VHH binders against Protein Abitram (abitram). Designs and how they scored, part 6

Target 1, 175 residues: Protein Abitram (abitram), of Dictyostelium discoideum (Social amoeba) (q54td9)
Amino acid sequence: MRTLIERYYSQYYFIDTTITDPNLTEDQYVNQHTNELAVIGVAPSHPVLQQEISKIEFKENAINNEVSGVRKTGGFKLQSNTILCVITCSNGKEYFLRSCIKGKLLEINKELINNPSLLKTNHATSGFLAIVEPMIKDKFMENPGLIKFEEYHKLRNIPIQKGPVFLKDNTNDED

## First folded at step 23 (VHH)

Design x4 (from x1 with E104T)
Fold by OpenDDE, fold request of step 24:
Structure x4 (fold): chain B 175 residues (1-175), chain A 125 residues (1-125)
Amino acid sequence: as target 1 above (175 residues)
Amino acid sequence: EVQLVESGGGLVQPGGSLRLSCAASGFTFSKYWMYWVRQAPGKGLEWVSEISPRGGYTKYPNSVYGRFTISRDNAKNTLYLQMNSLRPEDTAVYYCAKGTDFWTHTWGPADMDVRGQGTLVTVSS
């Protein structure tokens, strides 16, 4: 049986298939709401969550072209390989997080700029990266590298727990 | 005009090492992803390595992981590929390639913006 929350979201994960080493994986989640909007974020398996984050940057155009108003004017056109943000770690290591899907950028999480640690503490919830209106609404899986929730868990050997995974933050992992 | 000029190729024995260089000009080097790709005889282009504009991120396919190291000197507009533990299957023409821009990650060789003329690496006993 699906919980109410599970009814509102379809959970997908972007997997870089060019990397087979689990330690090098850079997985992202794409949670699609029933209204077809997608929330993009960092998957629990992403190595950035084990790093000390010093800075998160978004493209200026992305910031300036957020959709506003009832007419949904503006927005930045995204490809699956469009970088949403750059994460700089304290040791100088960088991570690049992608849109993962084609669509229109509706919102970026500006809070991450001011509070980079939010990505680590609340990656599944308030630490999301962006909200995207998918270009392909009915063919979501046509985006390269996307796999379904069950497949991700199997692939990464993560047990499926009660409730949606995207609600489980590092600080709030309790069901 | 964007120009990429590879150098450093040559003949090397299995287990040997080579260092390739790519001299870039005609664009702001430090703002672009850079890549190495290679084409073996009778094969298509294969991605070999990538590096972010600032150098804080690198990635390798399994085929060269642990053996090859990509680096860059933005002050010199130069891209490098250190190749260690070379194998006969590494024999190929190696190309330096430019990404589209800072905020676009290239998925494969076909999506790369420009590449050089290449330098031949031959690994043979």
Scores: ipSAE 0.818, ipTM 0.911, lowest interface PAE 0.5, mean pLDDT 89
Fold by OpenDDE, look of step 23:
Structure x4 (fold): chain B 175 residues (1-175), chain A 125 residues (1-125)
Amino acid sequence: as target 1 above (175 residues)
Amino acid sequence: EVQLVESGGGLVQPGGSLRLSCAASGFTFSKYWMYWVRQAPGKGLEWVSEISPRGGYTKYPNSVYGRFTISRDNAKNTLYLQMNSLRPEDTAVYYCAKGTDFWTHTWGPADMDVRGQGTLVTVSS
């Protein structure tokens, strides 16, 4: 079964601009579908992908979040600095992953709770964090710290592959 | 009522060390992000450090990275700031500050919920 993430999206990245050290790359991706929904996840540059993950936690309200109907009624409001989940590493180190955009939470990836390793193995696809309905649909770039795909690759010195832009997990980053 | 009381400030020579403490009361300390901020004479508030509720995450600006260490003892409701290799530009009133909640990341001084009265750190030869 193809995940939502395997489709083509407009790709954005969240950069924590408070971090001045270029080696601290707690970056996240925001992939926006043509239907304007956004998939939030961990960028390949994020240091958590180099750690042994022991636990992934979501806010209780997020876990119990229910959205229903054609118009996606329900859910709760997210700010760009709202923490979606907490990653606990085997060594006790924590990482906090954000919404990155203003919007309404539609779904969290509960599979990450039961299978935390999924974040590392499939961060760009089935290891996504959440699906968010953006509140600023026509002004997506007004979200603080959000940059475009090309800018991210330039910033992090990641080569852009020729051809169609598609989501790549860690196994595909060496090309 | 939320209370934050800083201590440990003083006069030190360049290259010296200080350890600041912040005693917290009036809230469940272990559930909140905690911060250190500072204000130098004639300057605005500057973020100095942050620590997650459980202490597994810390962050520093480049200005103090490698020299300052934030820590916390949740059993004692106390926040700490170990300051090493102090410089004259570190001279400031240092404040501990409380975040809004566990699931909101707050790193800007203006967005922090409450801060203490501060403790003065003077670095001078």
Scores: ipSAE 0.817, ipTM 0.911, lowest interface PAE 0.5, mean pLDDT 89
Fold by OpenDDE, fold request of step 24:
Structure x4 (fold): chain B 175 residues (1-175), chain A 125 residues (1-125)
Amino acid sequence: as target 1 above (175 residues)
Amino acid sequence: EVQLVESGGGLVQPGGSLRLSCAASGFTFSKYWMYWVRQAPGKGLEWVSEISPRGGYTKYPNSVYGRFTISRDNAKNTLYLQMNSLRPEDTAVYYCAKGTDFWTHTWGPADMDVRGQGTLVTVSS
């Protein structure tokens, strides 16, 4: 299994502002590296983490058009509302995880296909969904629905852990 | 050609119930997100409900949450909206709308691919 290197990220969260009920939230994280690449994943507050996951599917084009080589050739354009993957729970419930940002798809986490439970056990690290090259680099917050780390924690009443801003395992997250 | 035909609208008293249907044709129904939107007099289009292609996901705005239920029968190419506990503010023309594709989430009415001619729902005492 792939383990993520501990790195500093600017952490953002995508929230659906059309729903104000905290019990209906489907939050995702967008962690932007200093090289401007973004890691997309499921936020601690996302209800999928409370479900038994039976299957994770990615778009076929996403699978076949990953970026390869030093020149970063390939990939396809993502909108913030582009669905990256579909999660099917054991009870038949589905969740749809989005790009959250405009950009180019560089990589999907194929491990999630073979080991869907990884999303629950390591959502903040090895359970990431995708790596995206943002189209909006210097104005990252122009992506609709994105809020900053501090705002998310306040909104969801999640304590902020002091220290460096690293990706953490699910067992060590602030949740 | 994509066609969406809504039915089931009518006059109902506050607290009453109504079931809307939308017959879809001209596309592979089971591959698309489907939506209900409504337009009240003097107001813009409002998103009312969404359902995933396979039906495993549904979502509602706060305005109708707990009162409305979206469902679909892919074998019949039909979308439904069960409306309970209707209120005067629910008075509107209700439209069935098609999403762009399976992998695009669209909750903005203006960005939806196609919608029907609508069916009028009037809630009045």
Scores: ipSAE 0.825, ipTM 0.912, lowest interface PAE 0.5, mean pLDDT 89
Fold by ESMFold2, look of step 23:
Structure x4 (fold): chain B 175 residues (1-175), chain A 125 residues (1-125)
Amino acid sequence: as target 1 above (175 residues)
Amino acid sequence: EVQLVESGGGLVQPGGSLRLSCAASGFTFSKYWMYWVRQAPGKGLEWVSEISPRGGYTKYPNSVYGRFTISRDNAKNTLYLQMNSLRPEDTAVYYCAKGTDFWTHTWGPADMDVRGQGTLVTVSS
């Protein structure tokens, strides 16, 4: 049995492979849904997950994109390095989270503004940062800077965690 | 006109420390990413540090990580570089550079604007 993410998403990561110090691994995930849209979020290796978060701020045009993005010529296009939000920690440390891929911004997760704790408790699910329509969607690995799920976990030495194992039901109760 | 004036360089022995300053004028200092870069004799520019407009994010290449500390005082429009455990290979002219505003920062030093005369740091016995 697979999780919902494993069933409906291909999981990719945007990382700097030359960084090995866990205090500096500012990694993000990019999960491509079977409908080809991408969900951008904070990877398990990101040091912000070990910090006390004070606030999360989104760029003004990212906030306004959900209201006016469809009506403007050119829209709110993203480069891989476009900053989507900044996370400020209680000690004043800042972290910058980016689009990771070229495309169009469809939606930010505004819940993070009012409830930053979602980022830490649910970073891979309801704590996502943004939904992006990728420019390159058919051959997704052609998006520069992505690595796949297996390579990410190897490079960061993060064990792959699986949900509870439920035994297959059978006609006998002895098992 | 954007002006950046570096100071604080000098001669120091290996293992020593030095603190550089960069006085900024002609722009709203607190709105911009700032950088230190250096140029060793006969070489091109090397990025050595960056700092976010509010000072909460700093980054260093491996060559100086753990030895150099960038900081800023937005009330004084001044950027600093504390250099510890200096080595002969740190010998260079050091420049500060103005980056882009808060939200338009790129991955690395490609957005750096070097304007000043620099300050010479010589690490030698």
Scores: ipSAE 0.664, ipTM 0.851, lowest interface PAE 1.2, mean pLDDT 85
Fold by ESMFold2, fold request of step 24:
Structure x4 (fold): chain B 175 residues (1-175), chain A 125 residues (1-125)
Amino acid sequence: as target 1 above (175 residues)
Amino acid sequence: EVQLVESGGGLVQPGGSLRLSCAASGFTFSKYWMYWVRQAPGKGLEWVSEISPRGGYTKYPNSVYGRFTISRDNAKNTLYLQMNSLRPEDTAVYYCAKGTDFWTHTWGPADMDVRGQGTLVTVSS
């Protein structure tokens, strides 16, 4: 589904560029869909993807978050540093994952509560953390702390994986 | 009422080690983020380390990474800082600080509550 992600999303990352030790990074992705909503998740460089996960916990008011109506009223407001979830690993290590951008929380991925394995097997797809309505939708790079896809892969020395090129796409089945 | 009592400071030579302790009372210690901060003479407070309420997450600035280790014993309401490979630049009064509860943690030492008198660490030949 990498090619589907490239078709429907602009891919951004929230990282601390001063951290070069791969065991210390806390990198997250922020993918802006063509409908302007942002999908927040764990970047490929995040050390939690190499860990044995015991549980994933979300803040209670994020679990109970409800947005309704055409204008999506009633959502939980987020700062870039707002904790979305905590991942606890079998060795007792904890990882804190955050919103990365200011906006309104539309939903969390509740499937991660019952199926934490989705985070590791599908981190870029069905293993996302949350969907956020960004405060800054136009000129998305004006959201502080973001870098673009190519710069992220260069800074983290991660090979860019290309999927097959499809000339026709009849589905839009991304979460 | 919140009380934080730091101890374990002293005079050491460069390359030496010290272990600092912080005895906490007046709040449910295990529910809060905890920090070590330091203040060199004539300077402001500098963040030195943080630890999650359960102890499973720690973080350090580059200036002390690899040399300092924060830990906590929630049964004893005590925070620790093991300081190795000490340098003259580490000379400061060290304080522990009470942070926010589990979910309200920020990117660093926001809302830190420094209450104690601190413990002086002097690193000199």
Scores: ipSAE 0.666, ipTM 0.845, lowest interface PAE 1.2, mean pLDDT 85
Fold by ESMFold2, fold request of step 24:
Structure x4 (fold): chain B 175 residues (1-175), chain A 125 residues (1-125)
Amino acid sequence: as target 1 above (175 residues)
Amino acid sequence: EVQLVESGGGLVQPGGSLRLSCAASGFTFSKYWMYWVRQAPGKGLEWVSEISPRGGYTKYPNSVYGRFTISRDNAKNTLYLQMNSLRPEDTAVYYCAKGTDFWTHTWGPADMDVRGQGTLVTVSS
């Protein structure tokens, strides 16, 4: 069966392919929904998932970001390297998570502020970092620095982690 | 005015250690990313480490990873580089550099501000 992510999202990853030491990777996922919005989060290979997380901080203007109406007006503009949040671990280590793509910030996952453990328990689902309206929505691989699902899992040798299943599997695989 | 003063260089044998210091003034030290860079004789600048404003994130190129450790003391406005297992190819003038503020850091050291005279490290038998 297909997971929710497999049915509604095209899965991409932003990684530095020259880094092979798992303690040094800073990999993030970029999942494009069928409505063309992108969900940004922490990839399974990211070392923060093996850390005790103390807090997750978002930039002030990201917290105050207001997007209203069907046209999504007022969203904060992002470059691929814009820091979305900083994860501070119990040992004092910090990890910087970024937009990965150029676009407009629609929402941050404010649940992470109140419950940082969601990042570890649900990184691919309710533990996402942000929702972004990409500048490049069609031909999504034209966003620099992305690789596809198959290449990522081959390169990192990471077991495929299934996301949550909200629906019964009543449809054919056609995304 | 921004001032960065490097010290702690000297002559050391291969396999030895040195600790560099960078005294910072003229800006709120704890708000900025900081870097060490070096310039070997006849060469261009090479990035050797970075550290986040609060000290919780550090990064190194492969050439020094595992041998060099960047640290900072925000109460003393001082940046450090502990260099262990030194090799002749580490011979260079070492500089500290001021980066951008907490939230505007890029992937690499694109906006490094090198201002000091540097401190010479010579690794030779």
Scores: ipSAE 0.636, ipTM 0.831, lowest interface PAE 1.2, mean pLDDT 84

Design x6 (from w2 with G108S)
Fold by OpenDDE, fold request of step 24:
Structure x6 (fold): chain B 175 residues (1-175), chain A 125 residues (1-125)
Amino acid sequence: as target 1 above (175 residues)
Amino acid sequence: EVQLVESGGGLVQPGGSLRLSCAASGFTFSKYWMYWVRQAPGKGLEWVSEISPRGGYTKYPNSVYGRFTISRDNAKNTLYLQMNSLRPEDTAVYYCAKGTDFWEHTWSSADMDVRGQGTLVTVSS
């Protein structure tokens, strides 16, 4: 029997298969809600979570083209490899985070601009990057690099918690 | 007109080092992703390295990872490739290539639009 959380979200992960070093993997999560909207964020395995973040930037066009109102007019068309945001670490290192899926940008988490640390503390929840309306609703796995939750856990050797699967922030290390 | 001029190639023994340079002109260098690619005799073009406009992001294929280092000096409009622990299989013409603007990067070979004339690197005993 599917748990409530399982009913509301399908969890996917974007894996850059061009990176073979596990320490360099820049994984992202794509959580698809039952309403088909996808929440894009940084996976717990992403190296940025171990860095001191100085700045988070979003593309200006992305910011200006957020969908507003009932008519859902506007929105920025995203490819799976479209850069959503850039994270700059204190040491000058940059991470480029992707849409991971084809779709329409609905919302950017602007809070990350003002509070970059939120990405580290709450990457699974309030530290999300963006909300995207997928172009491919029924064929989510056709987005390059996406793998399912179970496959991700296997790949990264992360134990799957028994019972309901919940999004885990860094402040909640419960397995 | 976009111009890229590579230099620093030459003959080196296995295990040796070379530093390549690429002088860029005709565009705002600091705004663009830059690449090194190479073509070995009888082989196709191979991606060697990429660097973000600000230099905070670099990526390498497995073939050169740990041995090569890409860097840039935006004030000098110059791209560099430090090549260490050179191997005979590194023998190739090395090209500097211009990529996309900062936000337009797609991690595709299609991002590269212009490359220089290249500089020959020969690794031989």
Scores: ipSAE 0.836, ipTM 0.928, lowest interface PAE 0.4, mean pLDDT 89
Fold by OpenDDE, fold request of step 24:
Structure x6 (fold): chain B 175 residues (1-175), chain A 125 residues (1-125)
Amino acid sequence: as target 1 above (175 residues)
Amino acid sequence: EVQLVESGGGLVQPGGSLRLSCAASGFTFSKYWMYWVRQAPGKGLEWVSEISPRGGYTKYPNSVYGRFTISRDNAKNTLYLQMNSLRPEDTAVYYCAKGTDFWEHTWSSADMDVRGQGTLVTVSS
């Protein structure tokens, strides 16, 4: 059986192509739903998952301009390199997470503000960062740095799990 | 007016170390991304390092990674570049540059709006 994500999402990953050292990569996932909305989050390979998180902040404009109900009105315009949130680790290290795609910000995961550990425990599911309405729908891959699921797994040497499994997280939820 | 004044350049032997400083004024230093860039003779401007306003994020190109360290003292409005294991190819005029506000960073060279007059670093035996 296909997992929920496999059934309803096209999975992409944002790779910072300016970094050639794999050990320094800060990868994000972009899961595009069949309704074309994209869920943005931290990829399994992201180094923040190895850190103790002390704080998660979102851009103020992002917080204030969330769209509730109507897609066409309101929202914050995002470029692929727009910072969505900043993660501060206990050691003072900061990670800046991006939209990864051009689009309109629909929702941020405010729960991460109050429960930063959620990012680590459930990065692939409830620990998502934001929901974005893509501006580029038919040319999704034209967003800089985006690669397909298979390419990501190959690049990062992450085995593709077959069956009803979600993306790797601490809960290892199954469909 | 935004002002950036680099210092600390000089002649050093290969394998040597040097610490550059950049004194910033005319803007709220602690709110902005800062950069070091360099221009070698006959070459274009090369990004050397970047640092977030709070200092928790730093990034380096492969050319200097592991050898250079960017840091900042926001209380002193000063940016630093510690350069170790210097190589002849590191010879250049080094500039500090002002970036964007904290949330406006786009990881683009376009983020840099002002740079200083530069300080010359010469690595030669």
Scores: ipSAE 0.841, ipTM 0.927, lowest interface PAE 0.4, mean pLDDT 89
Fold by OpenDDE, fold request of step 24:
Structure x6 (fold): chain B 175 residues (1-175), chain A 125 residues (1-125)
Amino acid sequence: as target 1 above (175 residues)
Amino acid sequence: EVQLVESGGGLVQPGGSLRLSCAASGFTFSKYWMYWVRQAPGKGLEWVSEISPRGGYTKYPNSVYGRFTISRDNAKNTLYLQMNSLRPEDTAVYYCAKGTDFWEHTWSSADMDVRGQGTLVTVSS
């Protein structure tokens, strides 16, 4: 059974290619929906998931310039290397998470501010960081550091599990 | 005016240790990313270390990873580089450099705008 994510999202991962040590990886996922919007989050391989999170911060402009309304007017312009949020761990460690893609910031996950643990408990789903409207719709792979799902799994030696890994689709449609 | 003054360089034997300091002035030190870079004789500028404004994020190239440690004291407006297990190839003039504001970091060398006069580190037997 294909997960909802598998059905409706193209999954990409941002890899910092400047880092060769796997222990220093700061991988993020970019899930592009069929409507072309991208959900940005922390990849399973990201070290932050092994840390106790004390605080999650977003840039003030990101908070104040969320796209509101039907006209999608406004929004913060993002470069692939734009910092979306900063995670502070209990031990003082900081992680800076990126947009990973060029685009327009539509939404930040404000729940992470009030409930930082959500990132760890549900990083693949409700613990997402932001929703971004990509500027380059057809050339997603032109964003530096982005690789496809299969390549990521191979690179990080993560088995591709057959079945719902992140979002269980309640629809038993066995194709 | 932004000023960065490096100190602590000198002659050291291979395997030795050295601690560099950088005194910063003319800007709100605690708000900016800081870097160490080095230039060996006849070579270009090489990035050596990076630290976030609050000090919770550090990054190193493979060439110095595990040997060098960047730190900062924001109360003293001072950047540090602890260098252990020094090698002859670490011989260079070391510079501290000012980066971007906290949220403006882009993981690019272009983030560095000002550097000090440097301090010479010579690793030789």
Scores: ipSAE 0.839, ipTM 0.927, lowest interface PAE 0.4, mean pLDDT 89
Fold by ESMFold2, look of step 23:
Structure x6 (fold): chain B 175 residues (1-175), chain A 125 residues (1-125)
Amino acid sequence: as target 1 above (175 residues)
Amino acid sequence: EVQLVESGGGLVQPGGSLRLSCAASGFTFSKYWMYWVRQAPGKGLEWVSEISPRGGYTKYPNSVYGRFTISRDNAKNTLYLQMNSLRPEDTAVYYCAKGTDFWEHTWSSADMDVRGQGTLVTVSS
């Protein structure tokens, strides 16, 4: 009855605590695989999931990390607040998505460049942003700014249900 | 040389409105995050708003959310702050501040490395 995410990942969320408005919820997920690598993506609460996306731009050194064959040992490193990509919506709104954790960038999801809709339709799966090798992997909660699955759903008033989908803020309030 | 010049401050009654302007020169204005910050008498600096280089992202603290609107005109190298429903607590010197380059934005005060001379806003009966 456990989902694949529940079987292979510990689920964490990165919250911008400078915003106290419960409707300004630019949250990201950080799912640590049992192999200790972290998958970074857009959390269900993120406002971009209710927007029409026109493009997704990754920081050039993130793209070069995947294309150029640049040596990765001692090279490309991330801070938790490093911007990985910017999402431009059809109405001109922008959203900035970040590494969330200190570590090394292993890859970005380049499919998002050619198919931005994956971010919305598959945000927890094939619509992920990046894979990062965390600096702190044994006691993952020592990474600053993370909260656990249950606290996130309580904070954002998203009901916990069995399965990978916990969307509340991604639904149209008019429905 | 980077220059930021604020204007539009003055004396206004509670509930009133003001529009602040900041003229920018000496750098490529459209490439940088921009901020409004303020300093009330006897207090430290408080950030008031931020805006992305292209204008598509804005953020406000709860103290001004819904009352203040940051905007920019990259063709005129000018930053604006529309201030509505002003309160006595908004009395301060308001500064325009230059932030970092597009990709270098962080959550630290280091984003506010250059600011202007300020413009005084006084909200009183």
Scores: ipSAE 0.626, ipTM 0.829, lowest interface PAE 1.2, mean pLDDT 82
Fold by ESMFold2, last read:
Structure x6 (fold): chain B 175 residues (1-175), chain A 125 residues (1-125)
Amino acid sequence: as target 1 above (175 residues)
Amino acid sequence: EVQLVESGGGLVQPGGSLRLSCAASGFTFSKYWMYWVRQAPGKGLEWVSEISPRGGYTKYPNSVYGRFTISRDNAKNTLYLQMNSLRPEDTAVYYCAKGTDFWEHTWSSADMDVRGQGTLVTVSS
């Protein structure tokens, strides 16, 4: 059986496999849509989800990266380690969230600036960080540092939760 | 001109503690990522900690995690390294390093600017 997410997205995670302390697992998800664009967000294992968030800040150039019906020439280019935003918690702790993949920034989630709690309540949905046009779209696992859905849940010891399922599904999720 | 002046090293027994200081000048200290690195005799530089410009993010390699604590006082332009539970393999010259501006941080050691003479830490029975 397949969920709605399994039908439209291939799910990947950007993690440091050498980190085992759950207070240090700064994991992010990278979900590639069937239209090949990638949605970047905070993975369930990320410690920020257990913190009180006071502020989410995006780099000024990312905020000013106007997305319209006509693509900008020379748009904002990303490396996998490019910082997208910083999350400041009420205790002063900071977390840095990154692109995870090489590509072009299409959109940040500006709603997080005015409503940072959205990151925690809806991290996999309306609380996403950014939408990126990947450099490597085919054979997506060739993007360095990614692991697949099943391995992520095994390594972090996180139970797999299914959303609503369709009774019949003809989509492959091998990507 | 950027200057970094390390101090606080010395001879300690295994299991002991030291606190290193790094006095910074010639740049806006609070805008930059900062690092501690070390060089054991006959070896290359090893990263031992990093701290964000505002002090809210720190990171350590497994070799020192749980034993070393990096901190900064932006009002005093000073970086610190508290070293506890010292081991003979911690023997090295310790240097602080200036990193990149807030948003330009990478995982690359090429961002680290090591400029001081360092401070010698010797851990020996």
Scores: ipSAE 0.722, ipTM 0.867, lowest interface PAE 0.9, mean pLDDT 85
Fold by ESMFold2, last read:
Structure x6 (fold): chain B 175 residues (1-175), chain A 125 residues (1-125)
Amino acid sequence: as target 1 above (175 residues)
Amino acid sequence: EVQLVESGGGLVQPGGSLRLSCAASGFTFSKYWMYWVRQAPGKGLEWVSEISPRGGYTKYPNSVYGRFTISRDNAKNTLYLQMNSLRPEDTAVYYCAKGTDFWEHTWSSADMDVRGQGTLVTVSS
């Protein structure tokens, strides 16, 4: 049985393949929905997931971003390297999270401002960073710097689960 | 208008240490990414380190990682480079560079504004 993300998304990752030190792998995911929109978030390998987060700040233009209609007019324009947010950890360390793809910003996850813990507990679901309308939709791998799900797990030495699951961030109940 | 003045270079033996300083003026220092770059004799510029405006993010190439430490004192408008375990390959003129403001950081050298005369570091036995 496939998860919700596996049913409706193609999973890609934006990483620096020359970085192998796990304390430096600032990896992000890019999940393209069947409606062609992309959800940007923090990949399981990102060191921020092992840190105590004190706050998450978004660029003011991203917070005040307004879009309307199915054509998504008026969105904040993004390059792949555009910073979306900065995560500040309790030890003063900062991490910068980026768009990963060229496109238009449709929405940030404003809940992260009020509840930064969602990033760690639900990074692949309700802890996403942003929703982007990609410039390149049809041949998504033509977006520079992306790698596919299987290659990501191989390069980062993360085992792919045998069944119809991916790396989970859902809340688990007690038995 | 923007001024960057590097100091602290000199002659040092292999394995030695030096601390470089960069005095900044003509801009609001605490709002900008800062860099160290270097140029060996007859070579192009090589990126050495970067630091975020608030000091919470630093990055280094493999050639200096673990040996060099960038830091900043925003109250004194000063950028530093602590260089330990120096090698002859570190011989170069070192420059500091002003980057973009907080949100505009990219991965390209187009960010870097080099203005000073640099400070010469010579590592030789």
Scores: ipSAE 0.723, ipTM 0.863, lowest interface PAE 0.9, mean pLDDT 85

